Miniprotein binders against Heme oxygenase 1, chloroplastic (HO1). Designs and how they scored, part 21

Target 1, 212 residues: Heme oxygenase 1, chloroplastic (HO1), of Arabidopsis thaliana (Mouse-ear cress) (o48782)
Amino acid sequence: SKGFVEEMRFVAMRLHTKDQAKEGEKETKSIEERPVAKWEPTVEGYLRFLVDSKLVYDTLELIIQDSNFPTYAEFKNTGLERAEKLSTDLEWFKEQGYEIPEPTAPGKTYSQYLKELAEKDPQAFICHFYNIYFAHSAGGRMIGRKVAERILDNKELEFYKWDGELSQLLQNVREKLNKVAEEWTREEKNHCLEETEKSFKYSGEILRLILS
Key: E = the ipSAE of ESMFold2; O = the ipSAE of OpenDDE; V2 = 0.75 times the mean of E and O plus 0.25 times the DockQ between their complexes.

## First folded at step 19 (miniprotein)

Design u4 (from t1 with M70F F92W; at its last look DockQ between E and O 0.61; V2 from the best seeds 0.70)
Fold by ESMFold2, look of step 19:
Structure u4 (fold): chain B 212 residues (1-212), chain A 103 residues (1-103)
Amino acid sequence: as target 1 above (212 residues)
Amino acid sequence: SELIAEMLEEIAEELERLAEELRREGRPEIARRLRRLAREIRELARRLRRGEVSPEEVARELEEIAMRLFEIALELRRGRPEIAEELEMLAWALAWIAWLLRK
């Protein structure tokens, strides 16, 4: 194994597929199941997703840049920052005549939780930070970009653009987190594994807004 | 769903691109494993378009494929970290699609 991030990713994937299997057993119990998914995205749901995402990225990126939190200095200027890109996209939506909604509970709840973690549990905050950017790079990018193509006449949003190579940017942050985690105790690492599961749940609830 | 099938096909195309890169770098065994996964994903997309699979079955198959792909990414992490990162992103894309299908 290369480090803590590799452990975190392996445990998270195993837990994610295990939890999905339990949900599947509940949904498919020797009865007919329709073969079609009900995926009908709307611009309203997509905007909720973008606005709640922006609230979370605002929260992360303001905390990282805040001089009152010097612990997070290593994670400044990663090239992954999304808040400004989302601001540009939301201005484009306004220019097209769309109404920009207020943040909703998924984004507000996660933002509030991240603020608490930044103060009381910096190690968990760092793990949430990494997992949020990683989840966007993977699921958010694939799902969000495809939905935008379908409902926004192939508009290419800034939210899905990076300066440089995305895989390199993510690898750089992985290396920083692995280095920081070298000094963590086993108990501290185990706690971060628990927080990683929460991060995926919170991020998933925001991603699901696309379908709302 | 056409949307889901299109996403799956894009993921399969990315896997094929990475497989070819690995083949050219002297890793044909891993390249074959990735191309097999890409074929499985495309077959799932075809079945989905034809209404031959339930959302639960799609989610379950995607979860299995995601785990297998993630294991390949772990194998490559030391020697090919940027490719491993791309494979991990694709594995998690499949896992998130499966998660959404179950909702």
Scores: ipSAE 0.744, ipTM 0.867, lowest interface PAE 1.3, mean pLDDT 85
Fold by OpenDDE base, look of step 19:
Structure u4 (fold): chain B 212 residues (1-212), chain A 103 residues (1-103)
Amino acid sequence: as target 1 above (212 residues)
Amino acid sequence: SELIAEMLEEIAEELERLAEELRREGRPEIARRLRRLAREIRELARRLRRGEVSPEEVARELEEIAMRLFEIALELRRGRPEIAEELEMLAWALAWIAWLLRK
């Protein structure tokens, strides 16, 4: 039995590679030759990314910690939590003399949406939970670390470090998700999978802040 | 951007490392597939640096490579879960880079 997480991963990869291609083609047809905006990350843009990321992680982690819902209780203290790590990184930026920006629209919008889902739609919420942590742990950390290395003189941020073996932490969460989803109907599973596109949209808008 | 080209080169190097591990373990076919993808990525990085290809074209090619890499990861999942996970992470990195190139 392919665990439900394998279905989630497949849908996620397919959407990320195919559907964004179609949106990009639609935008490129309507957007005149905008000179490829020099993909030049800034410290200010990167700080916006970190702040909005922290707001999203704070929101997820608080919802899970405060929830008495059995499904969310399984995901307490996974070791994937990022809010405290991001807090440490943002404090380091203050110590370096940077002003920490307030959260922007992408982070605020996603945070609010997660709060609404947590109460109304647990299956959709779990989709976002999975995609946020796994997207960061996969490609997100590579991009974010490389940007940080470039603009922060090879500073290693805590956001990209885990207490323990990341592969094992991810595996443990996958096993928990598979177990929780064993009790779901096919409709509930499909509903979780359908929410994947929104998760990528919201996460993508936050990732773009690096270039702002 | 130079930064994107550097990230692509790092991904290609990691794919070559994993390909060498798989070769040593008696999986030379999968190793050859990964080395091919690594070469394709390095060529894209070079073309991007030279301005010989649009970012949108690079993005499309990276998305294809990401999917092919993900399929290889799925094939390895039962026998080599650690390598499968690393390949999946690299596939996601490529997909996110492709996404960043489109905007």
Scores: ipSAE 0.724, ipTM 0.873, lowest interface PAE 0.9, mean pLDDT 88
ESMFold2 (binder alone), look of step 19: mean pLDDT 90; pTM 0.919

Design u5 (from t1 with S1M; at its last look DockQ between E and O 0.67; V2 from the best seeds 0.00; counts 0 for: end hemmed in, 4.8% free)
Fold by ESMFold2, look of step 19:
Structure u5 (fold): chain B 212 residues (1-212), chain A 103 residues (1-103)
Amino acid sequence: as target 1 above (212 residues)
Amino acid sequence: MELIAEMLEEIAEELERLAEELRREGRPEIARRLRRLAREIRELARRLRRGEVSPEEVARELEEIAMRLMEIALELRRGRPEIAEELEMLAFALAWIAWLLRK
């Protein structure tokens, strides 16, 4: 009695909460050696995170805007678009005197994978699309906005602002994805669940740049 | 750890806001469940600040709370879809914080 997005989010939560730390990894790290236990964020690490994020959103949003396929058309102009807001934020950093770094491997790798999916596997691409915006709205927003407040003297970046109610914007996309997925076979849905795990891994590696 | 504790407190505060909205709308049992989860999150934040609990233990408890929030969101999806969406966002925020703590 639940739609595909409900299934995807529940399975994603289960996969996320299964301890995916390598089971063979030796327990050699003390609390003091864990990156998060002593984490002090820097503007440099945050800029790497923003630049790699922008590359991913540039990729997603260009693919959607350039497409003539009816399925992708459903995902135009969601109000969730981030590339232009990140462009505004990066220009603000330039005006403050910061040097904007080049994209790094996490952003480049995910951007390339998304381009491949858009050509070879549109169903998986749409699931990555949804999961990227959802991850930003949830964990990315809560972590990234707090870091910006701390290191940028309470500056609120455009990256964390939406026109309208965020929960409504996400609901609209959820409904569109549920409708598209009604035609999918069980096998196609299961494949997208596997791709959802990859999306969280890729998004996590970009978010982790804040630690760098 | 202060930054993580502040994130947890913001999530707990948002859960309290949603709980109060649900109480006013005649759903006090779900509101009490959310308030209980908010208190658990605040206690974890307090213990993290004091060094009374390892980041790994906090991550496990946050993951349990996140799954309980997902269940509440599912219960609300038909009747209160925007609140359900907010709860899912908060659940995944907890899951991301837990993931970060394990790194």
Scores: ipSAE 0.765, ipTM 0.880, lowest interface PAE 1.1, mean pLDDT 86
Fold by OpenDDE base, look of step 19:
Structure u5 (fold): chain B 212 residues (1-212), chain A 103 residues (1-103)
Amino acid sequence: as target 1 above (212 residues)
Amino acid sequence: MELIAEMLEEIAEELERLAEELRREGRPEIARRLRRLAREIRELARRLRRGEVSPEEVARELEEIAMRLMEIALELRRGRPEIAEELEMLAFALAWIAWLLRK
């Protein structure tokens, strides 16, 4: 039997490609005239991205840390935590003389939604938890690091560094999530999978801040 | 567009690294599949830089490559879970780049 995380990843990949194709088709009908918007990241946009990302990670990590729910307790201290790393990076930006913006609507909205899910819908919450950390560890890291290198004079941010081997850290979280999901009904698994689209939407809105 | 091309080249380099590791471990068929994907990605990056293809066409091709990487990752999951994890990360990186190319 394929582990539940394998189902999650294939659903994620298929949704990511399908939604983009549909958005691209809707946009191609309008973009036949719009040149591909110059993908020109700014330091200000990048700071908004980091701040909103930190709010999301603070929210996830606080919920997991404070929870007595057995399902969430399995995900304490995974080594994937990003809130402290982001705090260090934002302090570096202050030391460089940048003003740190307040969290914007995308980060606030997602943070609030995660709080609501954590109490009401553990399966949906775990979907978001997994997809947030995985999305960062994959494409988010690649994009964010390359943007930072370009706009911050090759500065390596702590946000893109892990204490340990990232593949092993992700594998450990996969194993934990597979184990937790062994006790889930097919309906609970499906409900978790159905929440994937929202996770990508909210994460995508935060990632777009880089270009704002 | 240059930054996207650089990211694609980095992904291709990582795929070649993983392919070489798999070759050394006696999995030359999977290694050949990864090297093929790395070449396809580098060709897309070159075509994108030259304006020979639309960003939307490149995005579709990257999504296809991403799905092929996911399939390879699944084949490796039992024997080499760490390499499988890296391939899945690279597949999602390609998918996010495809998303950026459509904006």
Scores: ipSAE 0.701, ipTM 0.865, lowest interface PAE 0.9, mean pLDDT 88
ESMFold2 (binder alone), look of step 19: mean pLDDT 96; pTM 0.976

Design u6 (from t1 with M70L L74F; at its last look DockQ between E and O 0.58; V2 from the best seeds 0.00; counts 0 for: end hemmed in, 6% free)
Fold by OpenDDE base, look of step 19:
Structure u6 (fold): chain B 212 residues (1-212), chain A 103 residues (1-103)
Amino acid sequence: as target 1 above (212 residues)
Amino acid sequence: SELIAEMLEEIAEELERLAEELRREGRPEIARRLRRLAREIRELARRLRRGEVSPEEVARELEEIAMRLLEIAFELRRGRPEIAEELEMLAFALAWIAWLLRK
């Protein structure tokens, strides 16, 4: 039996490719004129990305930490937590003389949505939890690190470092999530999978801040 | 962008590393598939740098490569879960790059 996380990954990849193709088709009429040549990340945009990311991670980690819900309790102290790492990075930016922006609409909107889901819809919340951490550990770290290297003179941020072996940390979370999902109905599993599109949308809007 | 091309080259290098590991472990067919994908990615990076292809076309090709990587990852999951995880991460990296190319 393929674990539920395999279904989540497949849906994530499929939506990531299909919805972007459709959005790309709608935007292609206007983007045909925007050569990729203008993908110039800024420190200011990157700071907005880090701040909004921190707000999302703070929200997730606080919800999980404060929850007495058995499903969320399994995801305490996974080693994937990013809020503290992001705090350290933002303090480094202050020490370099950068002004740290307030959270923007993308981060605030996603944070609020996560709070609403946490109480009302545990399966949807777990979808977001998974997709946020796994998206960062995959493409997010590669893109973010490469941007940081370019604009911050090869500074390695703590946001892209883990205190353990990342593959093992991800494996542990996958096993926990598979176990939790064993008790779910097929309808609950499907509901979790259906929430994937929103997770990618919200995460994508935050990632775009790098280019703002 | 040069930055996107550099990221694609790094992904291609990681795929070649994983292909070499799989070759040493007696999985030469999977290794050949990964090396093919690495070559395709490097060619896309070159074409992107030269402006020979639209960003949207590159994005579409990267998404196809990402799906093929995910299929390989699923094949490896029982025997080499660590390599499978790395391939899945690289597949998602390509998908995010494809997303950035459309914007």
Scores: ipSAE 0.675, ipTM 0.856, lowest interface PAE 0.9, mean pLDDT 87
Fold by ESMFold2, look of step 21:
Structure u6 (fold): chain B 212 residues (1-212), chain A 103 residues (1-103)
Amino acid sequence: as target 1 above (212 residues)
Amino acid sequence: SELIAEMLEEIAEELERLAEELRREGRPEIARRLRRLAREIRELARRLRRGEVSPEEVARELEEIAMRLLEIAFELRRGRPEIAEELEMLAFALAWIAWLLRK
């Protein structure tokens, strides 16, 4: 009754919840000492988030565009591409007088890992590809857009705009991934499910920059 | 945090919009399930804003709501794939907000 993407989404939700419960059982800071309790977003932290995000999208989109592999061709021109949108946003920040920071470790680390996957493990790369765009459409949009509204006088960044209907764009990519995965063995699918956990951890480290 | 509560209220509003769309299309049982979840999210946002509940407790409840939304999205996938996609995005938005609350 489920295609591979549905399986991946349910496994992702369970892995996310299970990991959070384990972290909650460890000795941790008191609630009033946690960053979220005192969090007030800054433009500087937000810019680090955008710059590291752009590095990841530059990496994904260049790999797909330059690829000789037929399976990657299915993922060209999805309408989800973010690198050019982020370039426009960063130009706007520069015009407003902000200094654009250099990429930081979260973005650099994930970019390098994605390059390695694209060469050595294309199936895992495709799963990271989907998870990154989906995470942006879900968490990035709901969290990142609200933060921008608060700190940028309701400026709507291009990073949160799509040409077309976002749900349709995501549905199209879901269908392509389900079709590609029909050729995968159960072992190959299970490997991609394992890589989904890594995608959440890498994406979380980039999102955490908003708290900085 | 006020900002987190505002994010939750926005998600609840979107759920109510989707619920009304489903009600008008002849699916009132699913619409009622979504409206119930939206009310739960709004109550959590209110309590979080007023300090009546810990961020950790809110995170646990949001994770449960996220799983229920994902299940509803699966039920709708064949007949209303775009609404199912929206519900999935909202489910994972809640999961990421819960992740933030535990930081």
Scores: ipSAE 0.839, ipTM 0.922, lowest interface PAE 0.8, mean pLDDT 88
ESMFold2, look of step 19: ipSAE 0.828; ipTM 0.913
ESMFold2 (binder alone), look of step 19: mean pLDDT 90; pTM 0.921
ESMFold2, look of step 20: ipSAE 0.837; ipTM 0.919
ESMFold2 (binder alone), look of step 20: mean pLDDT 90; pTM 0.923
OpenDDE base, look of step 20: ipSAE 0.644; ipTM 0.842
ESMFold2 (binder alone), look of step 21: mean pLDDT 90; pTM 0.920
OpenDDE base, look of step 21: ipSAE 0.633; ipTM 0.840

## First folded at step 20 (miniprotein)

Design v1 (at its last look DockQ between E and O 0.57; V2 from the best seeds 0.72)
Fold by OpenDDE base, look of step 20:
Structure v1 (fold): chain B 212 residues (1-212), chain A 105 residues (1-105)
Amino acid sequence: as target 1 above (212 residues)
Amino acid sequence: SELIAEMLEEIAEELERLAEELRREGRPEIARRLRRLAREIRELARRLRRGEVSPEEVARELEEIAMRLLEIAFELRRGRPEIAEELEMLAFALAWIAWLLRGSK
């Protein structure tokens, strides 16, 4: 039996490729051939990304920590939590003399949406939970490290460090999620999978802040 | 973007490392598939640096490569779960780079 997380990953990649192709084609038709805007990350844009990311992680981690719902209780203290690490990094930026921006619309919108899902739609909420942590641990880490190296004189941020082996932490969360999903109907599983597109969209808008 | 080209080169290097590991373990066919993808990524990085391709074309090709990496990761999951996980991470890195390239208009 393919674990439900395998279905989630397959849907995530398929949606990521399909919807971006459609959005990119729509945007390519409307925006004149502007020369490849030099993808030049700024410290200000990167700080917006970190602040909005922290708001999302704070929201997820508070919901899970305060929940008495059995499904959410399984995901307490996974070792993947990022809110405290991001707080440490943002404090370092203050010590360097940077002004920390307030959360922007992408972070606020996603945080509010997660709160609404947590109460009304546990399967959809778990979709977001998984995709946020997985996206960061995979591609988000690589991109974020490379950007930080380029703009912060090779400063290693805590946001990209885990207390333990990341592969094992991710495996533990996958196993827990597979077990939780064994009790779900096929309709509940499908509903979780259908929410993947929104998760990628919201996470993507936050990632774009690096370029702002 | 030079930064994107550098990230693509790093991903290609990791794929070559994993391919060499798989070769040593007696999986030369999978190793050859990974080395092919690594070469394709490096070629994309070079073309991107030279401005020979649009960001949208690079994004499309990276998404295709990412899907092919996931297929390989799936094949390896039972026998080499650690390598499978690394390939999945690299596939998602490519997908996010592709997303950034499309948004950079």
Scores: ipSAE 0.712, ipTM 0.869, lowest interface PAE 0.9, mean pLDDT 87
Fold by ESMFold2, look of step 20:
Structure v1 (fold): chain B 212 residues (1-212), chain A 105 residues (1-105)
Amino acid sequence: as target 1 above (212 residues)
Amino acid sequence: SELIAEMLEEIAEELERLAEELRREGRPEIARRLRRLAREIRELARRLRRGEVSPEEVARELEEIAMRLLEIAFELRRGRPEIAEELEMLAFALAWIAWLLRGSK
């Protein structure tokens, strides 16, 4: 019916309801490389997840804050920002005696891709921006918070806390994206829908670090 | 997986909370649809703990439930946008859990 974000959300869900391992291009993996339903999260995997996530949020938030591009200005100070929250969490891990790992390929690859998009394809960048924050608010929150509770003695990480009502913060961003997209051609909208698939794959590879 | 079952139960609890709010606000049909989906999720969690279903089967059922939740969120968007946003988040939480499960094919 109306609103580009609604269209994007249904496209994203259709991507999830398809077997991406079967319908997408993928390398065949041996049985020993498959996660099983009995996977137990580790602090080491969780730290890799947090560090790669932080690299992505550092990238998004710096690009938005430093940009003179008028469209990006609409997405400053959304209340969804995660980089500082993650900095606080990683400092807590250091205080507990954990070694903070270097970023790994999933985070580095997505960070680089986002930098390219910000320069070459601002519409696609904005769609990745929205999809990344929404994915964290949904999957990241439900999966990542539960994992942290299990492996960190019920520690409540700042990464899963927002100042204000999360639903309102997301609604505000939805409205801004819908308004920005009113100026887009059908072709530009379709391109962003195609980029939604890439955002899902990149974000999934980072989330999968929780299983490592 | 016990951890996955716990995530599913938490999502079902949130759906029940939203269903109660909708019932109180005069939308009992939508509330009943949400309660039905919450029961389906709890049943999946129970079967998963007992080893009665494969991860692949759980993922497929979660994806179906997630789509139904997104459709309900769309129906509510005009009248209750804050609840619609909550339902979308829960729908995609299920979709991401399914994504992780499919990695164990």
Scores: ipSAE 0.828, ipTM 0.905, lowest interface PAE 0.9, mean pLDDT 86
ESMFold2 (binder alone), look of step 20: mean pLDDT 88; pTM 0.895

Design v2 (at its last look DockQ between E and O 0.53; V2 from the best seeds 0.71)
Fold by OpenDDE base, look of step 20:
Structure v2 (fold): chain B 212 residues (1-212), chain A 106 residues (1-106)
Amino acid sequence: as target 1 above (212 residues)
Amino acid sequence: SELIAEMLEEIAEELERLAEELRREGRPEIARRLRRLAREIRELARRLRRGEVSPEEVARELEEIAMRLFEIALELRRGRPEIAEELEMLAFALAWIAWLLRGSGE
């Protein structure tokens, strides 16, 4: 039996390639040929991204840490946690004389939605949990490092460092999630998969803050 | 964007590294597929730097490459799970770059 995480990844890749093509075709039809604004990240936009990301990770990690629910208890101390790393990075920005912004609407909205899901819909919550950590570990890491190199004079942020081998940490989480999902009905699995689109929308809105 | 072109070049370099590993392990066909994708990505990066292609066209081509790379990762999962994981991460990196390119046209 292909592990449930393989199904999750397939749905994720399919959404990235199909729905963005349709949205981009809709947007390209509605957006006049505005000269492609140079993708020029700002320190201010990047700080908004880090602050909103920290709010999301704080929310996830607190929910998992405080939960006695067996499904969430399996995901304590995975080594993928980012809230503390982000706190260290934001403190470095303060030491450099930057003002740290308050969380914006994208971060606040996603944080609140995750709290609501954690109580009412564990399968949907696990979809968000997996996709947030996986998205960061893949594309988010590469993009964020390159942005930081360009705008922060090659500063390496803790947000992009793990205590251990990232591939092994991700594999361990995959194995745990596969095991948890073995007890799920097909309907529960499908419900988890259907939540993937919302996870990408919310994560994407936060990632766009880099360009603000 | 120069930054996007640099990221694409790094992804292409990682794909070539993984292709060389797979070649040494006796999987030359998969290695050739990865090297083809790396060349396609580098060509996209060059075209993007020159302004020869729109960001939307680059995004579309990157999404296609990401899907093809993801399919290769699925093929490797049972025999080379570590390489498969790295290829999946690179596929999602391409997909997120494509997403950023589409959003930058607003």
Scores: ipSAE 0.733, ipTM 0.874, lowest interface PAE 0.9, mean pLDDT 88
Fold by ESMFold2, look of step 20:
Structure v2 (fold): chain B 212 residues (1-212), chain A 106 residues (1-106)
Amino acid sequence: as target 1 above (212 residues)
Amino acid sequence: SELIAEMLEEIAEELERLAEELRREGRPEIARRLRRLAREIRELARRLRRGEVSPEEVARELEEIAMRLFEIALELRRGRPEIAEELEMLAFALAWIAWLLRGSGE
């Protein structure tokens, strides 16, 4: 068996292939077809990305530490936690004279959905939890760090720093999730694969704010 | 776009470093496959800078490269799990870049 996390990775990777598109039929009714966004990020758009990201990480990390959710104990203290790092970064922006914006719809929508999952669907919540950290480690790190270097005069944000080796931290959490998922039925796993698609879509909308 | 080309070059550099690590550890066949993918990524970056390909064409090629990287990562998962994790992160970085290039948000 390849493990449940790898099933989730397959689903997420296939999200934008022709085979996945045929199953979903993804055409939209846009007034203007803009197949590529402008790659001209601004500090204002970047701050929207950081603030919405912080709202999501605040939500995840508060829920994980909450004593009322004992089923999440395996996922405490992973070394992946981002909320405190983002707080440090946003304080730096304030010290530079920037106003910190309010959260926008992508972050608020995902935060609310995560709160609902934590109460009603813990298996899905754990999958969203893992997929959010993985998406940041891949897309957020590779894209967001480079944008920050370009628009902030090579400032290295704490959001892209980890204590220890990132690949090892992710591998540790992958192993915990794989172990927990061994208890899940095929039907429960299939449900969480559907939720994995949602998680990557939500994360993509937040990442997109970099270009807003 | 210069920013996108720089991201692609950084990803290619990381692939080359991982390929060399795998070669030294006795996996030259997989190392060769990674180096080929790195060369493909660098060529895409070069063509993008020169206006020889559209962002849409780059996105399609990145999606294909991301899938090939993901398959290599799966081959390594049991024997080299930390390297497999790094390759999966790089594969998804390419997929996210492609997604942003398409401008769908959709």
Scores: ipSAE 0.800, ipTM 0.883, lowest interface PAE 1.0, mean pLDDT 85
ESMFold2 (binder alone), look of step 20: mean pLDDT 87; pTM 0.888

